# Designs tried in a protein design chat: VH-VL binders against Eukaryotic translation initiation factor 3 subunit M (eif3m). Part 33

Target 1, 160 residues: Eukaryotic translation initiation factor 3 subunit M (eif3m), of Schizosaccharomyces pombe (q09722r188to347)
Amino acid sequence: DDEQSFAFLLEAVKMDNSTADEAVRELVQRAVNSPKYFFFDDIVTLPPVQQLEQSTLQLLGILSGGMTDDYVSWVAENHAHCQHQKFDEDAIARKMKLLTIASLATQAPNNTLSYGDVAKSLKIDENEVELWIIDVIRAGLVEGRMSQLTKTLSIHRSSY
Key: E = the ipSAE of ESMFold2; O = the ipSAE of ESMFold2 at other seeds; V2 = 0.75 times the mean of E and O plus 0.25 times the DockQ between their complexes.

## First folded at step 17 (VH-VL; framework fv_axatilimab)

Design bb5 (from aa5 with light chain S93A; at its last fold request DockQ between E and O 0.97; V2 from the best seeds 0.86)
Fold by ESMFold2 at other seeds, look of step 17:
Structure bb5 (fold): chain C 160 residues (1-160), chain A 118 residues (1-118), chain B 107 residues (1-107)
Amino acid sequence: as target 1 above (160 residues)
Amino acid sequence: EVTLKESGPALVKPTQTLTLTCTFSGFSLSDRGVAVGWIRQPPGKALEWLANIYWNDDKYYNPSLKNRLTISKDTSKNQVVLTMTNMDPVDTATYYCARLNLGYFDYWGQGTMVTVSS
Amino acid sequence: DIQMTQSPSSLSASVGDRVTITCLASEDIYSYLAWYQQKPGKAPKLLIYAASSLQSGVPSRFSGSGSGTDYTLTISSLQPEDFATYYCQQSYAIPRTFGGGTKVEIK
């Protein structure tokens, strides 16, 4: 089982500070590429992960607390690093947009997030915003109700 | 209207430290995703990348020069500063600052000629 | 470091000619390549980014193509203002590196 093998790797690295370099790199690669993994605080704080290359640690920091523009800036200097580490740049870009919406939702005043603010933060056309909001809800990061009439997301719950 | 302008000494003696300032307008390093870099060109020769600094203060250096270079920014003044230690006559070049957007240098300053000679 | 080899080093051409300049990268750069134009005493000007995307304000007679290690800049009908030196530059790996340049001169 792919999901259980990832959980096994995560637990193995959590329990053994001297875990083999290959296993630590596989854990990181699978986490950053996975369309289903979003909570990078659990990974970035692990002692053997903190021994990885500075470029990898920068990416993990972006995934644990950054926004789309942080990733876009980082990847512009790290294309070769991504190729060497087998990081899927497009999968990570998609994940960063979802995490950015989740972060905006957590910060939204009066639990209301405008489509305009999402479009600005993701640097996308406003007419694409609802598709991204559907995806962030399906990922379980945000609960809320969309209104095309007011062009807002009313937030019931944010997990990020 | 995006503009960049380099300033600094025209003449530097060997072993001295060069300090160059890039002053720019039409954009800010508080704008997310923006960066400024430095590139040099010896007379009649090809271009060489030196360093980049990003809006979030991330910094990248040419590894062949990393022990000699320091890049910093002052966002409130729209300035980026490059220092290069232990100058040598081989470092004689025109030094450019340029805006970096999505990994590419889309606007360049006019350049400033720096001669390193005793 | 990724070496960028431009060819030819120089060429002579007439107004109206089609001009092709080649860059070879020492390894795959995944289309992270720019082309710049530089006139004597002036700063470089970005023409093409991402191997084939035309920078805003650049005439459509300029085009870029290629992938992997092989990239080309084409000027479909050379104009008097196009006599300059052209440089390619890879943005795939640190350090960013430039080609040696191709000087396009009037015949």
Scores: ipSAE 0.824, ipTM 0.921, lowest interface PAE 0.6, mean pLDDT 92
Fold by ESMFold2, fold request of step 19:
Structure bb5 (fold): chain C 160 residues (1-160), chain A 118 residues (1-118), chain B 107 residues (1-107)
Amino acid sequence: as target 1 above (160 residues)
Amino acid sequence: EVTLKESGPALVKPTQTLTLTCTFSGFSLSDRGVAVGWIRQPPGKALEWLANIYWNDDKYYNPSLKNRLTISKDTSKNQVVLTMTNMDPVDTATYYCARLNLGYFDYWGQGTMVTVSS
Amino acid sequence: DIQMTQSPSSLSASVGDRVTITCLASEDIYSYLAWYQQKPGKAPKLLIYAASSLQSGVPSRFSGSGSGTDYTLTISSLQPEDFATYYCQQSYAIPRTFGGGTKVEIK
């Protein structure tokens, strides 16, 4: 029901450039906060979305093609903006870690992503990496085989 | 060892443009997540934030001074430059540059005193 | 702009005393608060970030607490090197703003 109402809202904004400002803002708020929504190119390119505040557009750009470091830098200057827009900073931080792993997987040489590279990019302990890789696979962003012995993810498919 | 040092003129006349350079070592603005900011302190008064520049060239300015300030970086020289136009005696202060890490200024330069007087 | 009000503006204390400095924000800053120490003629030094997290290399006698609009810096046992001016600073909203300072002097 929350998923269906979000899909309806997204389609309505896509079809009608005159969509009310409140509906456009609700779409963005729900998309950035959602643990299930990852493909922000579909949102950032919408003409009514392009009329929103520059801080919001910066965030959508980060979600569309940035990495965790981009978000950490942005949020350090935008805590008040997040409170005003009701953006959940922690939900977005988690999403950015998943998107960062997906981006690394797409770029991984020989379809092999080391846990060390993930730990460095996310600025986390290597011991935490396997749980994040499980989460990115469960999110449907990456398909692959984990090996704790070699501390790598062998990429079968990446869709981000 | 992280160090920052401010350089620029000690005396500026009213209406002139101030240019300050922050030269730093022990880190680089090519390091993802790093930023450098400028803060000033008029004699005997509170600190006032001026501007920040990030590794990815994002810039943030104090809105009360936004039309007077320009911040830029030269990553190869480990330098950040602040330009402030139309100086006035009220702008007399010690100017600091500082490294910003996770939103907080963790290392500061010693500061440079700038006096604005005819 | 978020106004940061420190109290007291100055205090006198002896070595070994427990010192408490308060900082009041004009609106909720959600613990995006730092404390700095500044000695005369020197640059500020970061002590506490995120309201309560101790910066690396800072003695454990310094601690920060608080939430919402009310924040506190505590020095559990004042040492000779702690006589300085202390500033709070919010990192919640642009522009970042500082308190007016609290000067801690020898009694």
Scores: ipSAE 0.828, ipTM 0.922, lowest interface PAE 0.6, mean pLDDT 92
ESMFold2, look of step 17: ipSAE 0.818; ipTM 0.922
ESMFold2 (binder alone), look of step 17: mean pLDDT 94; pTM 0.948
ESMFold2, look of step 18: ipSAE 0.804; ipTM 0.916
ESMFold2 (binder alone), look of step 18: mean pLDDT 94; pTM 0.949
ESMFold2 at other seeds, look of step 18: ipSAE 0.778; ipTM 0.908
ESMFold2, fold request of step 19: ipSAE 0.814, 0.808; ipTM 0.919, 0.916
ESMFold2 (binder alone), fold request of step 19: mean pLDDT 94, 93, 94; pTM 0.947, 0.944, 0.948
ESMFold2 at other seeds, fold request of step 19: ipSAE 0.819, 0.813, 0.794; ipTM 0.923, 0.919, 0.912

Design bb6 (from aa5 with heavy chain N101H; at its last look DockQ between E and O 0.90; V2 from the best seeds 0.79)
Fold by ESMFold2 at other seeds, look of step 17:
Formats: structure tokens, sequence, C-alpha cells
Structure bb6 (fold): chain C 160 residues (1-160), chain A 118 residues (1-118), chain B 107 residues (1-107)
């Protein structure tokens, strides 16, 4: 299946620093496009990945530690690069929103993340925030409890 | 209210270096996601993009002019500076700075005319 | 570089006319296209971004359409303040490039 074949490809590239360029590019393309892959430190640190184009390395850096605004700025100058590499701009945008919420959750004072802060960081209407929080929890990035009365997420755990 | 204003010399001799300053208000390059760019327009001709600089200091240049252009910012002064080396009469144009939002120039300065001649 | 070809280069129209300006890209630009209005002695003003999205404060008589290589700016009912030169610009690939302009004049 696609998840099993991705896991084998990732492991193969991790085991062999001289992996063929085509396989390394396939790994990166599948990782950035995947709705289920979130931990890019494991990819960006691989020696064969470090040989890729600067634009690709910038994107992997954003995925490993950036926020939505970093991606929006990068993609505005890199539409053609995304088309050439077959990077799905919309899939990556969605992933960046999930990663941004996870990052905000990790940094939230008193383990409480306000819906207002999420809406501001993602540049969305506050009435959309609960749907995104549900998606972050389903992705396994955050564990917590939502309160519409206080418009907050009380965080028990963040995996990011 | 967003405003931008270009400043610099009106006349430059061939081979000299042009330095243009964009001073802006109503936004800051400390605001995440914002950028400022430079565009020129020779008299009666099409617009030509020169360079962009982002809030995080990422820089992008027109490849045909890359070795002649340097863009920098001073966020505390709300300024962006463009330097263009080895000026030639074909570089005679009105030079604009503009704010970039989501890849598009949404606010422009009024422009400054630069003439390159002996 | 992606070349942007505008047509017509100029046109004459009366107040109330529907005006259509076209922009042809030398390759697919995936709707990463803007339209600007420029009046004599003034800077360009953004009208349309992302091929069809109206910039805030721009009258609804302006609209953009198209995909791939072919894009259109339409003014549904020309007003006196709309006599200007119009430029398209692609934001798909570096360098950003502009069309040669279309001058809309009083008939």
Amino acid sequence: as target 1 above (160 residues)
Amino acid sequence: EVTLKESGPALVKPTQTLTLTCTFSGFSLSDRGVAVGWIRQPPGKALEWLANIYWNDDKYYNPSLKNRLTISKDTSKNQVVLTMTNMDPVDTATYYCARLHLGYFDYWGQGTMVTVSS
Amino acid sequence: DIQMTQSPSSLSASVGDRVTITCLASEDIYSYLAWYQQKPGKAPKLLIYAASSLQSGVPSRFSGSGSGTDYTLTISSLQPEDFATYYCQQSYSIPRTFGGGTKVEIK
C-alpha cells in the first residue's frame, strides 16, 4: 500500500547515504504531499536530501520548524518550482496549518490555546477554528479538550 | 493608510551606481508575510520587475540583472534600499517601490524618474 | 522568461461600453496573474489578483477570467475614470513579467 511503500522508501534512504537521486526526490515529493506525514526533521537531516535544490531545502526547513506565514511567503516566489517538482501547494498549505496549530499548542501559556490566536495565526475566521483543531487532534499532533464557552483548547499533550 | 515613497538622484552618469531608498508607512517589515519590491518603467515602455525583499530577509532578483542589483532593508526606519551598478542610458526609467502581498503588488509609490546620460 | 502578450495595444470606447482586454502567456501560468490600471503620470493600481479575485476597493464592473495561457480583463460598463492603460503581470515564475499594456481611450 502507499503508506507501507513510503515507509520502506524512507528506511532505504536512511540506511544508504549514496541513494540514487531519483529515489531521494520521490521520497521528498511523497513526504511533502502526504496528508499523514508531519515530522520533517527525519528527512531534512538525511545527507542525500541535503544535495537537493535550495528551494526544496527551504521548503523542508519550513515544514520542520516554520509556520503558515513562512510557507505563504515562500510559495509566492516558488509556484513554478512546485509545479516542476510536483509539490501539491494546497496539500502543503493544509499541512502547514496543522503544524502551526501544533506549534502554538506547544508554546501555549498555561496549556491553554485561544481560538483567537489560532484564527490570527492561520488567517481564518474564528468560526472555522474548531474544525481545524479537530483535524489536528485526528492527525495525532495534539491531545486536548475544546471549549466553545471559553473559545479555548486545553492541552494535555502535543506530539510536535 | 499604506504609503510608499521613492527617493534618489534624478540624474546619473553612465557607469555610476544608483542607490534608491523606499520609505514607507502604514505597515512594517516586522509584520509576518509582508515584502517590498522594486519595479521600473522606461518612458513609454513596459514595466520590468527588479527585486523583492521579505520580512524574514529573503531576497529575490530578476536574473537578467542579478549581478547588478542589491536589495536591503532597515526595518527600524521603514526603509528598503536598492542599489544598481554600472548604469547605462537604457536604464533610464521611472523606478517604483511597492508592497508585495501574497505574490502581488497591492500598493505602489508614486515613482521617481532616473535619467542616465552624460 | 515567460512572455506576456496583450491585445489590443490600444482601443477607443465610449462611456457605457463593455471592454475586453486579453493577455496571452507564453506558457501555462496556472492563474497566477494580476491586472493593473495605470493613469498618466501615476503608479499602477492593482485591480485583479489570482486571475479573477477583485482587489478591495475596486469597483465590481471590473472582472478577470481565464486559465492556462489565456486571460481576460473585462470592464462591464466603462466609466469616465476607467480611461487608462491596463497591464497584466504573471507571478508564476521568476522573473515576474508584464504585458506591454492596453491603452483604453475616449472614442
Scores: ipSAE 0.747, ipTM 0.898, lowest interface PAE 1.1, mean pLDDT 92
Fold by ESMFold2, look of step 17:
Structure bb6 (fold): chain C 160 residues (1-160), chain A 118 residues (1-118), chain B 107 residues (1-107)
Amino acid sequence: as target 1 above (160 residues)
Amino acid sequence: EVTLKESGPALVKPTQTLTLTCTFSGFSLSDRGVAVGWIRQPPGKALEWLANIYWNDDKYYNPSLKNRLTISKDTSKNQVVLTMTNMDPVDTATYYCARLHLGYFDYWGQGTMVTVSS
Amino acid sequence: DIQMTQSPSSLSASVGDRVTITCLASEDIYSYLAWYQQKPGKAPKLLIYAASSLQSGVPSRFSGSGSGTDYTLTISSLQPEDFATYYCQQSYSIPRTFGGGTKVEIK
């Protein structure tokens, strides 16, 4: 019921801008740490969320529209903030890689995303790219077909 | 090869504004994830961090000096500029710029000595 | 602000000696710690990052260890070029802070 309790918490904060600070912080913590939550526009715009620390708002902005390098730069200055807020740095790093692939897929010319472009953007070995693409498809962010022969992803749908 | 070099006045008077320029080569602030910072060292004393600026123009300041410091960049010139207002003799120090990589200062300039005196 | 306390403030040693320098953080810094070497009139040089990772081009006689609040720089066999001042620096929390330094002098 972890997904149900999260959905309930999100709805409670959406409906009442006087929601207790602890509940707002719990919502944000669970959202950023969740391997399954990707749509941060719904959270960033909430009035109680906008009252949180600037470092937290920066992270939510990165999650709503940034790339992996934005997160890597941010976390290098915010390790203590992550510890204090109980943000899981590694879980967020993984989420940012998935969101980066989704962003690249949305902008890919001719609906074709090369493995080389993914490897460059994520700063990973090209040999690792297919595993990340499988994960981004499993997350429901991208639909498409991989080709090891051409080292490309042919994109049918991107929802990010 | 990564190099950084500080430039600016060797002498400023109390209350004046100090402007220091860091000129670097071997990397660019158009490269994603890159940052440059400023650190100072009073004669015979420990190092003190001042400010960092990132490729995406994110800026971080030592809170004890935040109201006096401004950091900026000119990516086309490979330069970072630090401005410190209301200089005082206690600000006499060698000022270094350094590249920040994954949170650590891996390449430093030679430093420039700034003396604050009438 | 996180205070970094280095010990000793100075030491005298001979070429070939094993040298140990300690750095104590006022709170847990989760191994976000660097060690720098600084020779007179020169800029600091990064030796160790992330508490124990050796920077490229740094001799293997340098090593870093520790966790939590307690960190150590070790020089296994001191060389003539190692006489310098050494600083630790935490990158866990803003502001980044440095230790007061340890001057390693020739005996």
Scores: ipSAE 0.755, ipTM 0.897, lowest interface PAE 1.1, mean pLDDT 92
ESMFold2 (binder alone), look of step 17: mean pLDDT 94; pTM 0.948

## First folded at step 18 (VH-VL; framework fv_axatilimab)

Design cc1 (from j6 with heavy chain F105M Y107V; at its last read DockQ between E and O 0.95; V2 from the best seeds 0.86)
Fold by ESMFold2, fold request of step 19:
Structure cc1 (fold): chain C 160 residues (1-160), chain A 118 residues (1-118), chain B 107 residues (1-107)
Amino acid sequence: as target 1 above (160 residues)
Amino acid sequence: EVTLKESGPALVKPTQTLTLTCTFSGFSLSDRGVAVGWIRQPPGKALEWLANIYWNDDKYYNPSLKNRLTISKDTSKNQVVLTMTNMDPVDTATYYCARLDLGYMDVWGQGTMVTVSS
Amino acid sequence: DIQMTQSPSSLSASVGDRVTITCLASEDIYSYLAWYQQKPGKAPKLLIYAASSLQSGVPSRFSGSGSGTDYTLTISSLQPEDFATYYCQQSYAIPRTFGGGTKVEIK
């Protein structure tokens, strides 16, 4: 069970700062590639993780507080690093779009996020925005109600 | 219309430091995702990548030249500056700056020839 | 560093000829490859990015193909303005590296 083994690995590294380098690298690889893991502050702050390569630390920083443009810039210089670390560039790109929407939702004035602002931030066509909003809601990062008539998301809760 | 132009000295003595300025228009390094890079070409030879600087001030250098290169930007002036220390006659080349889009150098300046000789 | 080997180093061709230029990477570069055209005294011009994507404003007679370590630039019907030197460049790994160039000359 990959989800349960990941959870045990994460807790083991949290409890023991002396965790072997290979286990720390496996934790990071599984976290960045996972379609279900989104809260990278918990990983970035771990002392054995802080000893990894600067390129990996940059990626974890982007995942913990950046936007999709940060990732696009980073990956353009780090394709080889991703191959060597077995980081799935497309999985991470998808994760970054979801995290970007979650960040926009948290910052949205009057708890209203326009589809135009989402499209601009993700550099996608506005007609794609509702599918991404459905995905971010399914990921549990945002609760809210979409309106095609006003082209907005009314935010009830954001977890990011 | 996106344009870039390199400026700096045409002649440098060995051991001196070269400073080149790239002045550009039609885009800004305040635009998220944008980068500017430097590339050189010795006369009659292949191109060599030197350094890139991103909108968020991330910097990447050719490792063979890392200790000789410094790249910086002044977003308000639409400028990127490259310095290269300890110049040698083998560094004689045309130096180009270029915009990067999605990691590819899509618009280049016309280049500036730098000769290093006694 | 990833070595980029271009072949041939030069070739002679006539207007209307089909020209192919090859670029061999020392390891897999996963299609992170660009092709540039450079005329004497001028800056390089991007033709192809991501191995096969045609840059805006570039004539459709230019095409790129390949994968892994082996990449090809094709000019389907050579025009007078195409006599130039062509370079491949990988964007997979730091440092970005260029091939040695292929000079396309008039026969």
Scores: ipSAE 0.832, ipTM 0.925, lowest interface PAE 0.6, mean pLDDT 93
Fold by ESMFold2 at other seeds, fold request of step 19:
Structure cc1 (fold): chain C 160 residues (1-160), chain A 118 residues (1-118), chain B 107 residues (1-107)
Amino acid sequence: as target 1 above (160 residues)
Amino acid sequence: EVTLKESGPALVKPTQTLTLTCTFSGFSLSDRGVAVGWIRQPPGKALEWLANIYWNDDKYYNPSLKNRLTISKDTSKNQVVLTMTNMDPVDTATYYCARLDLGYMDVWGQGTMVTVSS
Amino acid sequence: DIQMTQSPSSLSASVGDRVTITCLASEDIYSYLAWYQQKPGKAPKLLIYAASSLQSGVPSRFSGSGSGTDYTLTISSLQPEDFATYYCQQSYAIPRTFGGGTKVEIK
């Protein structure tokens, strides 16, 4: 299936640093578009990936350590690049919101992340925050308990 | 209220370097997601985009002018600076700075006229 | 570079008229298009972004439409303050490029 073929492709590129350019580009395209792949440090550090276009490397850097605003700024100058590389801008935007919440959760003082901080970082209405938190938990990036009373996420575990 | 204002010399001789400063208020380049850009308009002609600089210091240049342009920012002074080398009479134009929000130039300065002549 | 061709280059109209201005891109720009208004001696003012989204503070008589390569700015009923030059601009690809402008004059 597509999950198994992606895992095979990732493993093949990890094992062979001389992997053909077409396979490396397919790996990157599938990784950035995938709703299930989140750990881009594993990809950005691969020697064949480092030979790709500078705009692609910028995107991978954002996915490995940036926030939603980094992506929004990058894509505003790279719409044509995304079209040419077949990067799904909306899929990546969604991924960046999940990664942003995971990053905020990892750094939250007292393991408590306020809905207000999430809303500010994602530039969304606070009433949308719980849906995004549910999604980040379903993605396996964060474990925790939501409280509507305090409008916070109490973080039990963050794996990002 | 968001405002931008361009400053720099009104007259530059051919081959000289032009330095323009955009001073703005009502926003900061510490505000994530914002950018400032430069655009010029020769008298009676269409607009030409020059460069953008983002809050995170990412920079983008018009490729036809890339070797002549340098853009930088000083967030503490609310300033963006554009330097353009080897000026020529064809570069005579009104130069504008503008704020970008989501990639669109939503607020412009009044512009400063720069004439390149011996 | 993506060439933006505006039509017409100029037009004459009266207060109250409906005006349409066309912008043709040399390739698909996927609705990454803005419209600006510029009065003589003044800076451009953003009217429409993302082809059809009205900028805050812009009167609702302005509207944008189109997709692909063909885009239109419509002014449903001209007002005295609308006599100006209008520019389209694509933000799909670097460099951002502008149309040549459409001058809307008093008839």
Scores: ipSAE 0.828, ipTM 0.924, lowest interface PAE 0.6, mean pLDDT 92
ESMFold2, look of step 18: ipSAE 0.812; ipTM 0.918
ESMFold2 (binder alone), look of step 18: mean pLDDT 94; pTM 0.947
ESMFold2 at other seeds, look of step 18: ipSAE 0.802; ipTM 0.915
ESMFold2, fold request of step 19: ipSAE 0.819, 0.825; ipTM 0.919, 0.924
ESMFold2 (binder alone), fold request of step 19: mean pLDDT 93, 93, 93; pTM 0.945, 0.946, 0.945
ESMFold2 at other seeds, fold request of step 19: ipSAE 0.813, 0.820; ipTM 0.920, 0.921
ESMFold2, last read: ipSAE 0.813, 0.827, 0.820; ipTM 0.917, 0.924, 0.921
ESMFold2 (binder alone), last read: mean pLDDT 94, 93, 93; pTM 0.948, 0.946, 0.946
ESMFold2 at other seeds, last read: ipSAE 0.828, 0.826, 0.819; ipTM 0.925, 0.924, 0.923

Design cc2 (from j6 with light chain A93G; at its last look DockQ between E and O 0.99; V2 from the best seeds 0.84)
Fold by ESMFold2 at other seeds, look of step 18:
Structure cc2 (fold): chain C 160 residues (1-160), chain A 118 residues (1-118), chain B 107 residues (1-107)
Amino acid sequence: as target 1 above (160 residues)
Amino acid sequence: EVTLKESGPALVKPTQTLTLTCTFSGFSLSDRGVAVGWIRQPPGKALEWLANIYWNDDKYYNPSLKNRLTISKDTSKNQVVLTMTNMDPVDTATYYCARLDLGYFDYWGQGTMVTVSS
Amino acid sequence: DIQMTQSPSSLSASVGDRVTITCLASEDIYSYLAWYQQKPGKAPKLLIYAASSLQSGVPSRFSGSGSGTDYTLTISSLQPEDFATYYCQQSYGIPRTFGGGTKVEIK
């Protein structure tokens, strides 16, 4: 089971600060590529992870608290690094869009997030916004109600 | 309309430090995702990338020159500054600044010729 | 450093000719490649990005193709204003590197 093996790897690295470099790199690779893993504070703060390359630490920082534009700028200078580390650029790009919506939802005044603000932040056409909102809700990052009439998301809960 | 313009000395003596300023309009480094870079071209030769600076102050340098280069920005003035230490006659080139969008240089300044000679 | 080898280094052509210029990377650059046009005394102008995407305002007679290590710029019907030097440039690795250029001259 891939979820169980990832959880064991994460716990192994947490328990042993001298964990082998191969295991630490596999943990990071699996976390950044996973469509289901979103909370990178648990990884970025681990002492063995802090010894990795600066480019990898920058990516983990972006995944912990950045926005889509931070990733787009970083990846434009780090294509070769991603290939060498086996980071899936497209999977991470998708993850960053979901995390960006979750961040906007947490900060939204009166718990209302406009589709226009989402489209602007993700640099996508407004017609695409509902599909992304469905995905962020399906990922468990945001709970709320969509209204195409007002073009807004009324936020009940944000987990991010 | 996006424009960039390089300014700095036309003549520099060996060992001196070169400071070049890129002044631009039609965009701002407060705009998320935008960057400015520097590229040089010795007379009759190919282009060589020097450095990039991003809206969020991330900086990238050509590794062969990184100990000689410093890039900085002043967002309020729409300026990017490149400093290159210990100039040598082989550094004689036209120096360009250019906007970087999604990893590609889409708008370039006219360039400024810098000659390094005693 | 990723070396970019352009060929030919120069060519002579007539108005209306179909021109092809090749660029070979020393390793896979995953289509992170741009083509620039430069006329004497002028700055380079971006023509093609991401190997095949046409920059806004560039005539459709310009096209880019290729993948892996092998990339091509094609001018389908050469015009008088197309006589220039053309450079490829990879944006995959650091440092970004340019090809040596291909000078397109009047026959």
Scores: ipSAE 0.796, ipTM 0.909, lowest interface PAE 0.9, mean pLDDT 92
Fold by ESMFold2, look of step 18:
Structure cc2 (fold): chain C 160 residues (1-160), chain A 118 residues (1-118), chain B 107 residues (1-107)
Amino acid sequence: as target 1 above (160 residues)
Amino acid sequence: EVTLKESGPALVKPTQTLTLTCTFSGFSLSDRGVAVGWIRQPPGKALEWLANIYWNDDKYYNPSLKNRLTISKDTSKNQVVLTMTNMDPVDTATYYCARLDLGYFDYWGQGTMVTVSS
Amino acid sequence: DIQMTQSPSSLSASVGDRVTITCLASEDIYSYLAWYQQKPGKAPKLLIYAASSLQSGVPSRFSGSGSGTDYTLTISSLQPEDFATYYCQQSYGIPRTFGGGTKVEIK
C-alpha cells in the first residue's frame, strides 16, 4: 500500500537523523509527486532533508510556503534537476495551484475569496476558477460555499 | 512597452572589474514571476549566457564564470547590475540584458560593446 | 554543458524560398528550445519558444518543430527582412547554451 509505506518512511526519517541518503531522497520524491501530500513543513525541517541539494531545498521551501509564481520561476531554471531527481513537474504544478488557493483562503479578508483574485494568482482564465476550487475542497484544504452570481468563495474552514 | 538598456564602460583594462547596469521599463521586478538575465556575444562568435536574477532575488550563474560574476537588482530603480571580476581580452564582447518570460529571453536591450585592452 | 550544433553554418537563398535550419542537441532537451533571429549590429529577437510555439508578433511563415535532440526552424517563404543569422538555444539545463548560428544570405 503506497499510503502506508509513505507514512512508515516519513516516521522512520523523523525518528532517525542518520537515515540513509536513498531513503531520504525517496521520501522527498514521493512527497513532492504525491497528489495527496500537502504539508511540507514536516519535511523541510528534518535534519537529513536539510543536507540535500540547494535546488531540492528551494523546491521544498516553495511547497511549504510559496505560491504558484515561485514554482513557475524555479522550474524554469530546474528542468534538468527535476529529470535527475524524478520530480514530476506537472504533478507539482497542480499541487502548487491547490496550495496557492488554500493560502489565499487562509488570508482572505471577511472569509471571502474572489474568483478574480484566484485567477490572478494562478494566471488562469476566471471561467476555470470553479473547477480548481472544487479540487481544493476535495483535497480537504478548504471548506466553503461557491457563488457564481457574486463570483466568490465564502470560507467556512481552512486547514492550511 | 518593454524596453531594456545596458550602460557601462566601453573600455576596460585587463584585471579590472567590469560593472554593467541594465535599466528597464514596461515591467518591474516587483512583479511576481519576472526575471532579467545577461548574455554576451564576442565579435563574430556565438552567444553565451552569464546570469539570471528573479523577482524574488533568486540568482543563477553560468558555472564556468560563477567565481567572477555577481548579479544584483534595485527594484525601486528598475535596474539590474552585473559585475565581472578579473577581465581579460577574451572577455571582449557585446553585453546584452534581457527579460525572461517562462524561461525564454523575450525582450533584449540593444547591447553595449566592452573592449578589454591595455 | 549541452552542446547545440546548427546546420548549415551559412546558406544562400532568394526571396520566396523555403528555408530549413537544423539544430542538434548533445542530449535530450525535452523541447526546451528557442530560436532567435539576429540582424547585423542588433540584438537577437525571439521567434520560437518551447520548440514550436510562435512568439507574439512573429510572422506565421516562421515555424519550429522537433523533439528529443533534433530541432528544425522553417521559413516557408523567405522575405527580404529575413536575411539574418539564426540561433537555437536550449533552456533545459544550466548553463543555457546557444548554437553556433546559421547565416541566411541573399543569393
Scores: ipSAE 0.787, ipTM 0.905, lowest interface PAE 0.9, mean pLDDT 92
ESMFold2 (binder alone), look of step 18: mean pLDDT 94; pTM 0.948

